# Ledger of designs, part 30: VH-VL binders against Increased recombination centers protein 19 (IRC19)

Target 1, 188 residues: Increased recombination centers protein 19 (IRC19), of Kluyveromyces lactis (q6cq02)
Amino acid sequence: MVLIKSRKSIVTATNVCINSSSKFYLTEEQVQSLGDKEFLTASYRRFLRMRQFISKRQMVKESYTTYLRYKFKIEDFELKRSKLLSVSGMSAMDFRSSVQKSLCFLIKAFSISDAYSKDMIDDSHKCKKIIKNLLTVDYHRNRIINRSSNMYQYYRKDFTFFTDGQNIGLKQFEENLMRLNECLGTRL
Below, E stands for the ipSAE of ESMFold2; O stands for the ipSAE of OpenDDE; V2 stands for 0.75 times the mean of E and O plus 0.25 times the DockQ between their complexes.

## First folded at step 12 (VH-VL; framework fv_disitamab)

Design k4 (from u8 with heavy chain S31Y W102F; at its last look DockQ between E and O 0.31; V2 from the best seeds 0.00; counts 0 for: pae E 3.8 > 2)
Fold by OpenDDE, look of step 12:
Structure k4 (fold): chain C 188 residues (1-188), chain A 121 residues (1-121), chain B 105 residues (1-105)
Amino acid sequence: as target 1 above (188 residues)
Amino acid sequence: EVQLVQSGAEVKKPGATVKISCKVSGGTFSYYRIHWVQQAPGKGLEWMGRIIPIWDEAYYNQKFKDKATITADKSTDTAYMELSSLRSEDTAVYFCARGDYFSSGYSFDYWGQGTLVTVSS
Amino acid sequence: DIQMTQSPSSVSASVGDRVTITCKASQGISSWVAWYQQKPGKAPKLLIYAASSLQSGVPSRFSGSGSGTDFTLTISSLQPEDFATYYCQQYDSYTFGGGTKVEIK
């Protein structure tokens, strides 16, 4: 049931959906022509624009924003990957491509799905579920750590908990997420 | 470069079963759908079904749900289609194709070369 | 089931001609419509995706348009290599159109 329809979005009783628009994407030209810093900034802004679609709940929006800051400014993705997958060397995936695919993944999760397209609906729902689970786990993680403690290093930077056995559930989640990233070419 | 390579032509008797393979290579990631398409001699294209290998999830055209079984081996990046209870009407070229939302929507951007299956008594 | 009615089934044209092919869906569908070119003995080749997006490597003389139920492929100036059969496809159920053979006049 559609309550409000605009050029950019459709608001229902339970969801805010994206009306397909290029404004949420980086153009291929931008992806290729921007400098590294400009690309990151532009990408970050587009991720932030997605906050309104993540949830109506302020708490969830804040968790999402916190997660973005971590992903863009703190996380050593390659270190995390190498430890979880027991691999050496850099990923074969292009960095810019992986960021773009991640954005597309997010957009897909909250895009309007055609009622007649099973695959579109299913894909959107799966993506949404993954994002919701990811944010839920991250919210929990943030409750047990802080930036000024050794726990922040332990869980967010060095990933010592991968081998220390302190939180097996979180490790398993991270493993599954990383395998998903390998499959999708994303860096969620 | 992404490539889809199918197994060779098959000649079968009515009632027999045939299994066609489609090996995918050159991809940077495994998030794709493998579709199968039938083309009878001198006729158009008809979608048969698809599989999502990472989820091992197949979906079929109702017309082919009792004819075709689609599977995938993630360890070899190979999709399969098995056709059972073959009849002369099943004589056709069968294509596998890749669908990837992130590159070209749900369109089929890469195709196998096709496999001719001939059913004759 | 969604049907895609493609027209014409065949068209005779000359090099340099403008060629238009139409697909009509039996009901309103998404804009996820693709166009393919197929030559004898070969696999189809993607030309247009998402109704109007040109696939990489495809000449700019090819273009797609449409929404709702009506979609169109246009070849602005037919070239010798363009004589082939063309198919539309919708992604709501992956149904193909019946095909249009573009033949030399």
Scores: ipSAE 0.531, ipTM 0.805, lowest interface PAE 1.2, mean pLDDT 90
Fold by ESMFold2, look of step 12:
Structure k4 (fold): chain C 188 residues (1-188), chain A 121 residues (1-121), chain B 105 residues (1-105)
Amino acid sequence: as target 1 above (188 residues)
Amino acid sequence: EVQLVQSGAEVKKPGATVKISCKVSGGTFSYYRIHWVQQAPGKGLEWMGRIIPIWDEAYYNQKFKDKATITADKSTDTAYMELSSLRSEDTAVYFCARGDYFSSGYSFDYWGQGTLVTVSS
Amino acid sequence: DIQMTQSPSSVSASVGDRVTITCKASQGISSWVAWYQQKPGKAPKLLIYAASSLQSGVPSRFSGSGSGTDFTLTISSLQPEDFATYYCQQYDSYTFGGGTKVEIK
């Protein structure tokens, strides 16, 4: 539940209010009760709806959609985590809870209003900076991958670039993001 | 279920230091705001400060900024408040409390049981 | 620094009575007011957040209203377990009202 109980989200030039309706949020009942296919479908739909709040610019919307598809359809998150953190165990946060918390992170990032408290606005700004940086990094990675089809496996599937010393800055970003995920229970 | 468990009561002499712990179980410690509240005997509630553990960011009531130091250990899901240069007027029950964006809009929906600190000569 | 002026400081009431407690903020705080119940020797318990949102597990006889500077907590029909001290709090910068003790009449 969020402080704004309105049934409708509000978008103006200076305000984007995302309410707690089932249209934008995954409830605890949904996390616990949906079948696997239904959960993935409901989750994907909610992440897609966030697109309109992330940016009005088509280029950014497309970048976000590409990122979202990768995360849902392709990424082996546990392999990525294991290689980045040099650990062999599975993450402590269960998959469904981590998806819910990731959605909540996006809502905090892009739901902002002049009527929000100082703490809500501060939280929004901090979360938004992280998402913007993430999308910027992902955009640049896609440009590299599009130069050569062989780079997709290297950057997206087996993550060989973590260990070969050729992508130190990108590796460091991924390490930082993964450690943030560990602290927050997210899968950004 | 979210639960906040505080360290036990303390008896201290004037000038001493005390460090109160607040262990959070259930939920995501790093994302919460953890607050500290003073209640002197027979008195009302007074907010002392809070920390946001993920950012290691403490913010204080100006009255307490030279008295209290608030920290967090994300590896043990524990917040701490250290009170320095204790005086008899610091005798109070000290509560920790949690604020979360979605559950209560950063109001204090879960509280620790309180820690009595008694300062006597 | 936002001060919260809570009134009355105490109320003598009987079971079944309607009790109204008010808080006035020294400046506008939108709807960022919470109400807490505290019994002797216990931690406070959240009743109402965002001025009017009822916390899970709190009986519907409790309600809150207001925005801006004037806020109220209402207990529509006082029950024996409601004899306690009640605090308002603005949580834009976290100041509490002075409290209202609800006592047996």
Scores: ipSAE 0.388, ipTM 0.772, lowest interface PAE 3.8, mean pLDDT 85
ESMFold2 (binder alone), look of step 12: mean pLDDT 90; pTM 0.938

Design k5 (from u8 with heavy chain S104K; at its last look DockQ between E and O 0.44; V2 from the best seeds 0.00; counts 0 for: pae E 3.6 > 2)
Fold by ESMFold2, look of step 12:
Structure k5 (fold): chain C 188 residues (1-188), chain A 121 residues (1-121), chain B 105 residues (1-105)
Amino acid sequence: as target 1 above (188 residues)
Amino acid sequence: EVQLVQSGAEVKKPGATVKISCKVSGGTFSSYRIHWVQQAPGKGLEWMGRIIPIWDEAYYNQKFKDKATITADKSTDTAYMELSSLRSEDTAVYFCARGDYWSKGYSFDYWGQGTLVTVSS
Amino acid sequence: DIQMTQSPSSVSASVGDRVTITCKASQGISSWVAWYQQKPGKAPKLLIYAASSLQSGVPSRFSGSGSGTDFTLTISSLQPEDFATYYCQQYDSYTFGGGTKVEIK
């Protein structure tokens, strides 16, 4: 059983993500039967709902919302993957499954239960640490991007910064995140 | 269809070492826990330990801490268990099993066929 | 260290019988119990996870119940393919029960 506790809602889950009917999960039926537009809308709503559990700090909530919009509306994930991993061809994980697992990763990170096993607690802490670090890195990246289309293109769209030698830390972070995504079947 | 395929049976003398492989196919490997379970002849199941390949983190049942070494190779989707200083009481079938990470909690949803290790003088 | 005490160690039953197997944990473990079926020379097969959730492909005659320390596996109408050994497992720290052999009488 997985519980998300807050003054706004409590969510109980006995099976992580694929078989949940809660407002926080994507059910197997939704993954398999929704039209493309409806799937994206349902997915986005669920990720947005997680905002209330990620942090009470407004700055972190805003960073999360900004990151979420970028991931859903702008990022060319497959281009990013191919450049970081030096591969051609599409990810092996299908798009809808990867979205579902990404949501589950967030639920693992921010769900709290008195009945959690030691492994569940450890997983939760690891997922949470990864998400918080991801948002911190993205916040700092946003601070160095001017409003100019060239800087946004450079860091966010064509990923030219992977080759410039001045962003070695950011590139290494993105490589590590992409390898994590490959292992998990996510698209964080 | 997820399948775990283990290396073949082994006959060893006391004091020897054996390394058993467990290759995962038809599903994801790196994010799942890979567990090892001993079953002595005519006896029940006993959990030995597990590894989480994505974190390269092994954790052991205290009984087997000095006997077993569990590793994983993410590039080949294969987990390994090495048993050292074999004794006759180590004669058993050894199973690998996948701990589900996503839809069914951490239960062992798929098992290897087992590897018989026989230790005799 | 959490012990799982499984009973009975064996049961003799006929096709069509209702069979009940019990596991008791030495400490509260919420619903983190799985049940497995094992036939001779074969690997165990997952039947029930999270105390009461049925694994896909497992017949509905299998059911699980319990929470905290006391857990039960029930086979409502035994079939010929159900003669096997059954194990509970707490997967908080992965300890198995001692097993219950279901035999034809």
Scores: ipSAE 0.388, ipTM 0.748, lowest interface PAE 3.6, mean pLDDT 83
Fold by OpenDDE, look of step 12:
Structure k5 (fold): chain C 188 residues (1-188), chain A 121 residues (1-121), chain B 105 residues (1-105)
Amino acid sequence: as target 1 above (188 residues)
Amino acid sequence: EVQLVQSGAEVKKPGATVKISCKVSGGTFSSYRIHWVQQAPGKGLEWMGRIIPIWDEAYYNQKFKDKATITADKSTDTAYMELSSLRSEDTAVYFCARGDYWSKGYSFDYWGQGTLVTVSS
Amino acid sequence: DIQMTQSPSSVSASVGDRVTITCKASQGISSWVAWYQQKPGKAPKLLIYAASSLQSGVPSRFSGSGSGTDFTLTISSLQPEDFATYYCQQYDSYTFGGGTKVEIK
């Protein structure tokens, strides 16, 4: 049930949906022509703009923002990837593509779908579920780690827990997420 | 370059089963949908079904639900379609096609060359 | 089920002519409509996606428009290589139109 409809979004009783717009994407020209720092900054801003669509709950929005900061500023994705899948090497263009695909993934999760388009609706729901699960796990992770402690290095930077056997569930989650990333070309 | 290469032409008797393959190369496999389309001789295109390899989820046109079984092997980047209880009416060219998941509104941007299945007594 | 009624079923035209093909959906659909070109013995080729977006490598004489229930493919100036059969497709249920054969007059 639609309560408020604007040019940019549709607000329902349960959530806020994106009205299909190119404003959340980088153009192909931007993806190709921006410098590395500019690209990252531009991408980060667009991810932040999505915060309002993630959830109406402030706690979830904060978790999302925290996750973005980690992903863009702290995480060594290639290190994590290599440790989980024993693979390495990605070109700069591949990197940018993966960031854009990740953004597209997020947008798809919270976009308005046609009532008659089964695959669009299903895709959106699946993406949304994945994002929600990801944030839930990350919220839990943050409760067990401290940035000023060895736990932060253990879980967020060195990923020592992949081989230490301390949290098998979290490792399995990371493995599955990384396999998903390989399949989709994302870096969620 | 992305390519979809299908298996060769098949000649079958009524009541038989045939399995057609579609191998994808030059791009990612699991991130896209693989669709199957039927084209009877001198007729138009008819969508049969699709599979999402990453989720191993197939969805069918109701008309073909009992005729076709669509599967995928992610280890070989190959999609399959099995047609059972073949009849003369199943004589057609069958195409596999890739549905663009990300940017082209699910349109079929790459197609296989087609596989002719002939059913005759 | 959503039906796509494509018209005309065939059209005779000359090189340089403007050709218009229409697809009408039986009910309101999304704008995810694609147009394909097929030549005898070949697989279909994507021309237009998302109702109006031109596929890479396709000549600019091809254009698409429409929303709701009515969609149109236009060839502004028909070329010899354009004689073929054209199909529309909607992606709410992946239904194709019946096809339009563009023949030489």
Scores: ipSAE 0.457, ipTM 0.776, lowest interface PAE 1.5, mean pLDDT 90
ESMFold2 (binder alone), look of step 12: mean pLDDT 90; pTM 0.932

Design k6 (from u8 with heavy chain Y101W W102F; at its last look DockQ between E and O 0.33; V2 from the best seeds 0.00; counts 0 for: pae E 2.6 > 2)
Fold by ESMFold2, look of step 12:
Structure k6 (fold): chain C 188 residues (1-188), chain A 121 residues (1-121), chain B 105 residues (1-105)
Amino acid sequence: as target 1 above (188 residues)
Amino acid sequence: EVQLVQSGAEVKKPGATVKISCKVSGGTFSSYRIHWVQQAPGKGLEWMGRIIPIWDEAYYNQKFKDKATITADKSTDTAYMELSSLRSEDTAVYFCARGDWFSSGYSFDYWGQGTLVTVSS
Amino acid sequence: DIQMTQSPSSVSASVGDRVTITCKASQGISSWVAWYQQKPGKAPKLLIYAASSLQSGVPSRFSGSGSGTDFTLTISSLQPEDFATYYCQQYDSYTFGGGTKVEIK
């Protein structure tokens, strides 16, 4: 079993099994049986708990928390998806499963052990790179918003922001992230 | 529930090419490792290679690197293995198998039913 | 490249016998060993992963042990359905052992 510890330290387990600690992941029972409010609360708590493993830099931790709040409280994911991919249907993966898979993606990114196989190390590295890039883009976006007081434009529900030629790099990043989400069934 | 279903048996002449499919139902195909395993008549299991569909990243056993080409189609959740320049010694059953982090730590926990390829003159 | 030396190549045994199969890696592989059962004409079936973790749906008479280079699969009381060929595999770089055929004495 691999446990995630504060300070990026990792306790080596006798086998690689993360299911013994429900504090870090959502179980199938929780996905299937919790009420909607309880599910959102349990999910948010688990994503917040990962904060300590994302970075030791306080600015990055704060950016992560801001991004997490955006994803849980503001973003209309299905509208964003339809605009970026030019589709009219809902995503194939249901909401709760996509949240669960998103949490698993974060766990893979930051659950590191010297006892891991080469495949686990490679997967962890790739997931971590994506999360770091996501947070870097979000950090720079937040700096632009704060500098120009354009917070409303970033959070527009119709996503007309993505038709702005001045932000083509941000649009391309969001499109690539959405296509990754489609392939993985996540909501990163 | 994850299931791997392979294409049917093939009979080929020496020098021909065959392409075997492995359709994955259930779960998140793009995040899996899809492996290919050869079992020649009367022989054991031999790993040939694998692909990680989300990255389109294939890696091969040196023995098979010039024989096999492994690909994936994320839109149909299907992996493929193409065998070129077929010879009689390529006669075997070919299996696909899945590895996934949270199921069994990338061990091969789900297998296809196997595809018999027979190369005869 | 990691070689997996599996022994014995065959075992003649009776129902109720304890059967032990060993697998030795040419270098340390931590606990990244899986054990598979294969019956004629069928795909392999995962029994044990991570050296000692029992796969869901596999009877508890199957157990695995070992770490580093030496690994063991044990069937504590052989049943009629256990007559098959067994393979170890290191799945850090995917090499299979040569197999052990368990057959009726």
Scores: ipSAE 0.584, ipTM 0.793, lowest interface PAE 1.9, mean pLDDT 82
Fold by OpenDDE, look of step 13:
Structure k6 (fold): chain C 188 residues (1-188), chain A 121 residues (1-121), chain B 105 residues (1-105)
Amino acid sequence: as target 1 above (188 residues)
Amino acid sequence: EVQLVQSGAEVKKPGATVKISCKVSGGTFSSYRIHWVQQAPGKGLEWMGRIIPIWDEAYYNQKFKDKATITADKSTDTAYMELSSLRSEDTAVYFCARGDWFSSGYSFDYWGQGTLVTVSS
Amino acid sequence: DIQMTQSPSSVSASVGDRVTITCKASQGISSWVAWYQQKPGKAPKLLIYAASSLQSGVPSRFSGSGSGTDFTLTISSLQPEDFATYYCQQYDSYTFGGGTKVEIK
């Protein structure tokens, strides 16, 4: 049994796969039966449930929530992808699958226990590090946006800055993240 | 459909080196964990090691750490296993197998067809 | 390393029989066990993962159970195509059981 422990609750999952019956996953039946809007809403809720496991720090939880809102309500992922990777067309990954894999990625990051295998633990640590870095960068991005409202267009809307060569470090991070998404089939 | 296609059978002399390939298709190669498994004639399965292409990280069974070198080429979606200092005891069928990052967990859901390596004087 | 002791090494059975194969881990490994079927000259095929999850495309007559140290693969009603060798595998160090050959009686 896989246990996710928090200060408030212990959640048990059968496994760490996306087909798991864990409370944090959508069942295959749900994925098949839900419309697009319902699927997104249900997925969003699952991501929100993970907030308690992201960090004990309120600031990080807030960053996570803000990031989720951006990802689900604002981000044009395909536009971002096309800009960052200089590619045309849509991602080869199915939208629903990518969302599920992203959720699985998150669950893996924050479901560590001593009962896991070596590779599970290692993978979890890598996922956690990526998520933490992602949130750190997003926090920094938000600070920049707060300093200049114009930056919102670059970072959140049309990603123009990616073509302008501004903020190379941030651009490189986003590129790497997008490449990671291409590799994993996620949309982190 | 995901497929793992291995290179053909090899016949080697003792002391020689052989490199087996495993090409993966039908999925995202980098999201896989590629394992290698040895099966001596009439014997069971023995895990040799694995590589995670996305992290370029290989890990070995201690028994095979000095025998096998596992690599991956992300540009060709191909994993490799090199066996050095071949001995008669290394005569076996070698399988590559995939461990999915998300779906089937840390089991091996797809396998190559196997590569027979025969070591004889 | 974690050892997987698989039993029996062989079993003779008839079509329609219930077949049970057991693997015992040398230490607790939660539910991190997979089961495979291998036919002569072929690669193994995944049947069960995470101790009890049926792999897609695998007939429902196959089932897995167990946690901790004791795990079981069950074929509820043996079919002609089920005569093969079966292996358990643990996730921690990916060691396999010794195998169980299911033969026709």
Scores: ipSAE 0.773, ipTM 0.910, lowest interface PAE 0.8, mean pLDDT 90
ESMFold2 (binder alone), look of step 12: mean pLDDT 90; pTM 0.936
OpenDDE, look of step 12: ipSAE 0.706; ipTM 0.868
ESMFold2, look of step 13: ipSAE 0.486; ipTM 0.780
ESMFold2 (binder alone), look of step 13: mean pLDDT 90; pTM 0.936

Design k7 (at its last look DockQ between E and O 0.51; V2 from the best seeds 0.00; counts 0 for: pae E 3.7 > 2)
Fold by OpenDDE, look of step 12:
Formats: structure tokens, C-alpha cells, sequence
Structure k7 (fold): chain C 188 residues (1-188), chain A 120 residues (1-120), chain B 105 residues (1-105)
């Protein structure tokens, strides 16, 4: 049941959906013409705009924002990738593509319509579930990190926990997520 | 450049089974949908079904649900379609095609087609 | 199942002519409609996706429009290489139109 319908969004009892998602994308021209810093900033803004669609729950929105800050400002994705998959680095163009694909992935999660095909609906549902799981794990990760101030470097920067035999479940999650990223071309 | 290369033409007897392949190169395989399309001689295009390799999920046109079995091998970037209980009406060119969100779910790359002839 | 009624089934035209092909859906559908060109003995080629987006490498004389149930492919000025069969497709259930053969007058 649709509760609120606007030009830009549709709010249902269970979901907030994007009706027009064009403003959430970077144009191809922008992707190609912006400097690295400008591209990152523009991308970050668009991810932040998606916050309102992530969840009605404030706690989840906060987790999402925290995760974004980590991803854009702190995470060495290539280091993480190399440690998990033993692969070489990524080109600048590949980087921009992966960011755009990640944004698209997020938009897919919240752009469902009852009039859409089975494939479109299924895509949206799968993306949503993955985002939900990702944020849930990250929430718990942060709880672990907050128990000890020296754990931030251990879990978020150096990724030492990949090799010390602790928190195997978290490592496995990271490995699976990274493999998913390799398949989809994303950097979730 | 992305290419879809299909296996060669097949000639089969009624009641037989045939399996045709579609190898994808020059791009990602697992995250895309591989579709199969039938075209009878002198006729139009008809969608048969698709598979998403990463999820190993196949979905079929109801018309072909009992006729076609679609599979994928991620290790070789190859999709397959098996046609069972072949009849003369199954004589057609079969195309594989790739589609995803970025192409508006449209089929942006196609195989060259595989002719399957069913005759006594 | 959603049906796509394509019209006309065939059209005779001359080089330079404006050609319009229409597809009508049996019910309201999304704008995820594509148009393909097929030449004899070849695989179809994508021309338009998402009702009006031009595929990369396709000449600008091709354009698509429409929403709801009615969708249209237009060739503004027919060229010799454009004589072929054209198909629409909707992606709510991947149904193709019946095809339109554009042949030389």
C-alpha cells in the first residue's frame, strides 16, 4: 500500500522507494571530467542523499552514515582487497567505475515498483538484503571496536585480524563481500 | 570487446536432446543475465528464458519451461541451453544474449545464433 | 502475459523517407522498452533501450519514444543500410513485438 507519493519518491508501509533516481547519478561527463577529489566529493554527496531511503530507523541511518565515512575517508580498499584475495591494484578508471556501480547497487535496492518485472523486483530485493546484512555486520563490528580504543587500527586500517586467527566469522564475511565486489565490479 | 560465441549447428531426430553453448568473453560473466531467444524460420523473436550465473538462478518463459533447461558454468564463462524431446517445431535459430541494468535490461550483446534442425 | 502488438508488419519506403514503427502493449508497462534491428542471417542489434535511450554507436536518425502502452521507433531519414526487420521488446516479461520489415519501395 502506497502511503505517500511524490514526484521523487514513493513511501509504502514497509519501504521507501525512489520514483525518479536521475538526480542520484553522476553523468558520464562528470565521471570523466571531474578531478579525483571532486569526483569523490560528488559521489559521497550522492551516497549521503540515499540515507533517507536506507531505513526509517534512525539507528540504521546512523550506521549507514558511519559506514560511508569509513569507506570514503579511512578505508584502504585496495589493501583490504589484496589481503583477502591476493590480487593487484585497480586503475583510476576502474575505481570510478566501481564507485558508480556501488551507487547504482544502492539505488537498485530502493527503486522497486509493483509494475516492474520479476527480474527488476528480484534485483531490488537482493540488493536490499545485501545492504541490510552489510550494515548489520558493520554495526556489530563497531561495537567490538568500541570496547578497546586500539582495536580501530586492528580492524579498520591494517586488517591485522585477517591473519591472527581471531574473529574468523568476520573475516569470512569480508572475504565473501570482496568476492561479491569482484563479480559485480562494486566496492561495497 | 564483449563477445558471445555459440556452438555450431545441430541436426537431430525427433525425440532427441540437444545442448548448445554460449561462451562469453571480453567482459564480466557472473553478474550479467544470459538470455536465450528462439527464432523459427521466417518468424519473429521469442524469449525463452535466462540465467543469472552469480546466483545460479534460471527463469523461463512458460511456453518453454518443459522444453528448455538453462545452466551456466562460471569457471568457463559459458551458458548452456538444453532442449529435450525435440520436435519439428523446434527447428529454429537459437540466440544467446547478454543483458543487465546498465543496458536497461536490454540485450546489448548477442551470439551469432545456433541452428537446430529437427528432421526424420 | 503481456503482449506487444507491433505495426505495421511491413512498410515499403525510399531512401530519405521518415519511417515510424509502433508497439502497443496489452497493458500498462514500464518504460523499459527496447528496439532491435535484424538483418537476414544475423543476430539482432540493439538500437534503443529504456524507450528513448540511443545505444552507443547507433546513428542519431534513430529515436524512440513512448510511455504507458504506446511506444514508437522513428527513423528520421531512411538510409540504404536501414532496410531490415525491426523488433520492439518490453522487459516486464521480455516479450517481443511481431516485427516490422522495412523494405525498399
Amino acid sequence: as target 1 above (188 residues)
Amino acid sequence: EVQLVQSGAEVKKPGATVKISCKVSGGTFSSYRIHWVQQAPGKGLEWMGRIIPIWDEAYYNQKFKDKATITADKSTDTAYMELSSLRSEDTAVYFCARGDYWSGYSFDYWGQGTLVTVSS
Amino acid sequence: DIQMTQSPSSVSASVGDRVTITCKASQGISSWVAWYQQKPGKAPKLLIYAASSLQSGVPSRFSGSGSGTDFTLTISSLQPEDFATYYCQQYDSYTFGGGTKVEIK
Scores: ipSAE 0.575, ipTM 0.825, lowest interface PAE 1.1, mean pLDDT 90
Fold by ESMFold2, look of step 12:
Structure k7 (fold): chain C 188 residues (1-188), chain A 120 residues (1-120), chain B 105 residues (1-105)
Amino acid sequence: as target 1 above (188 residues)
Amino acid sequence: EVQLVQSGAEVKKPGATVKISCKVSGGTFSSYRIHWVQQAPGKGLEWMGRIIPIWDEAYYNQKFKDKATITADKSTDTAYMELSSLRSEDTAVYFCARGDYWSGYSFDYWGQGTLVTVSS
Amino acid sequence: DIQMTQSPSSVSASVGDRVTITCKASQGISSWVAWYQQKPGKAPKLLIYAASSLQSGVPSRFSGSGSGTDFTLTISSLQPEDFATYYCQQYDSYTFGGGTKVEIK
């Protein structure tokens, strides 16, 4: 688990710090003890609260919210994983732990303090870069989807991974993101 | 349970190179920070550097930057440290240790240590 | 790099004694300090992380305190298995203190 300690923080245009509390974080007890409905509700609300720290730009906030709704309501993560990695087994990390780690990834990305060590700052930078790239790629994907009535089905439901022209870069990004998920136990 | 198992003791002559391995089992190697620590005979602990296997990113104590090369192989869950141009003052026990990416940055699991003896 | 000044370098004590070891950082590091125990011929063992959090499996007679620059490890009632060398470490640049050898009086 991520242990983040900060007494107070100053929010700047390029830096944020979030005091870890039950409002922003899922404790190990909550992961183990909440009922299924409570867990999903608590998780979604925490991810949604993070949007204010991801960007001040409304376009980015909206993109994040749209992506989050897709992940919670529509995406078959295990099908996506299976097709991108050419594997047939289920992911090794259980669902609740992977959700918790994904939330912790966002907290690492956007929780910065003057009191953090160099490695804590570097972790934050790495996580932030990945989240920013993920949202940029999602913006590009949505432009492709909006040009064709059937591309939503391919990209969001079936995970048919094209190798032609403009699509190979998207496929490669999705493969790399899924490999990162395997290494970290996340479901970004 | 997470375990770090290091390669065996080495006896080397001045000027030689040694490569120490640190095999990790029982956890998620890619998500660790693997650190290396020197302890000269009768002396304290001195941090040498670390690698983050998922980023393939090494960072060194300036004292050891020209002496040590730290690498990782995610396919075998093994970290390595190579010491070059060995001198008698490099005689020490070398430990590998883990910091978990998701939790504390302290070293909660350690290898058993590898004694490197440099003598002619 | 942040220097860790550990004191004392050694302490002679009896079973049952209260032992206190201190580390001072050359600049503020919040609570980013760990404490380790090392016995001869063995790897160090993590006792305390984040200045005051007790590592799993470590006896409750060990405690840590401090924030900013001044940090303390306390053994409330020394046991025979506690005779060892103790190190603090800051996790900004991972520098260890010089060590404190706890010896039988």
Scores: ipSAE 0.388, ipTM 0.753, lowest interface PAE 3.7, mean pLDDT 84
ESMFold2 (binder alone), look of step 12: mean pLDDT 90; pTM 0.936

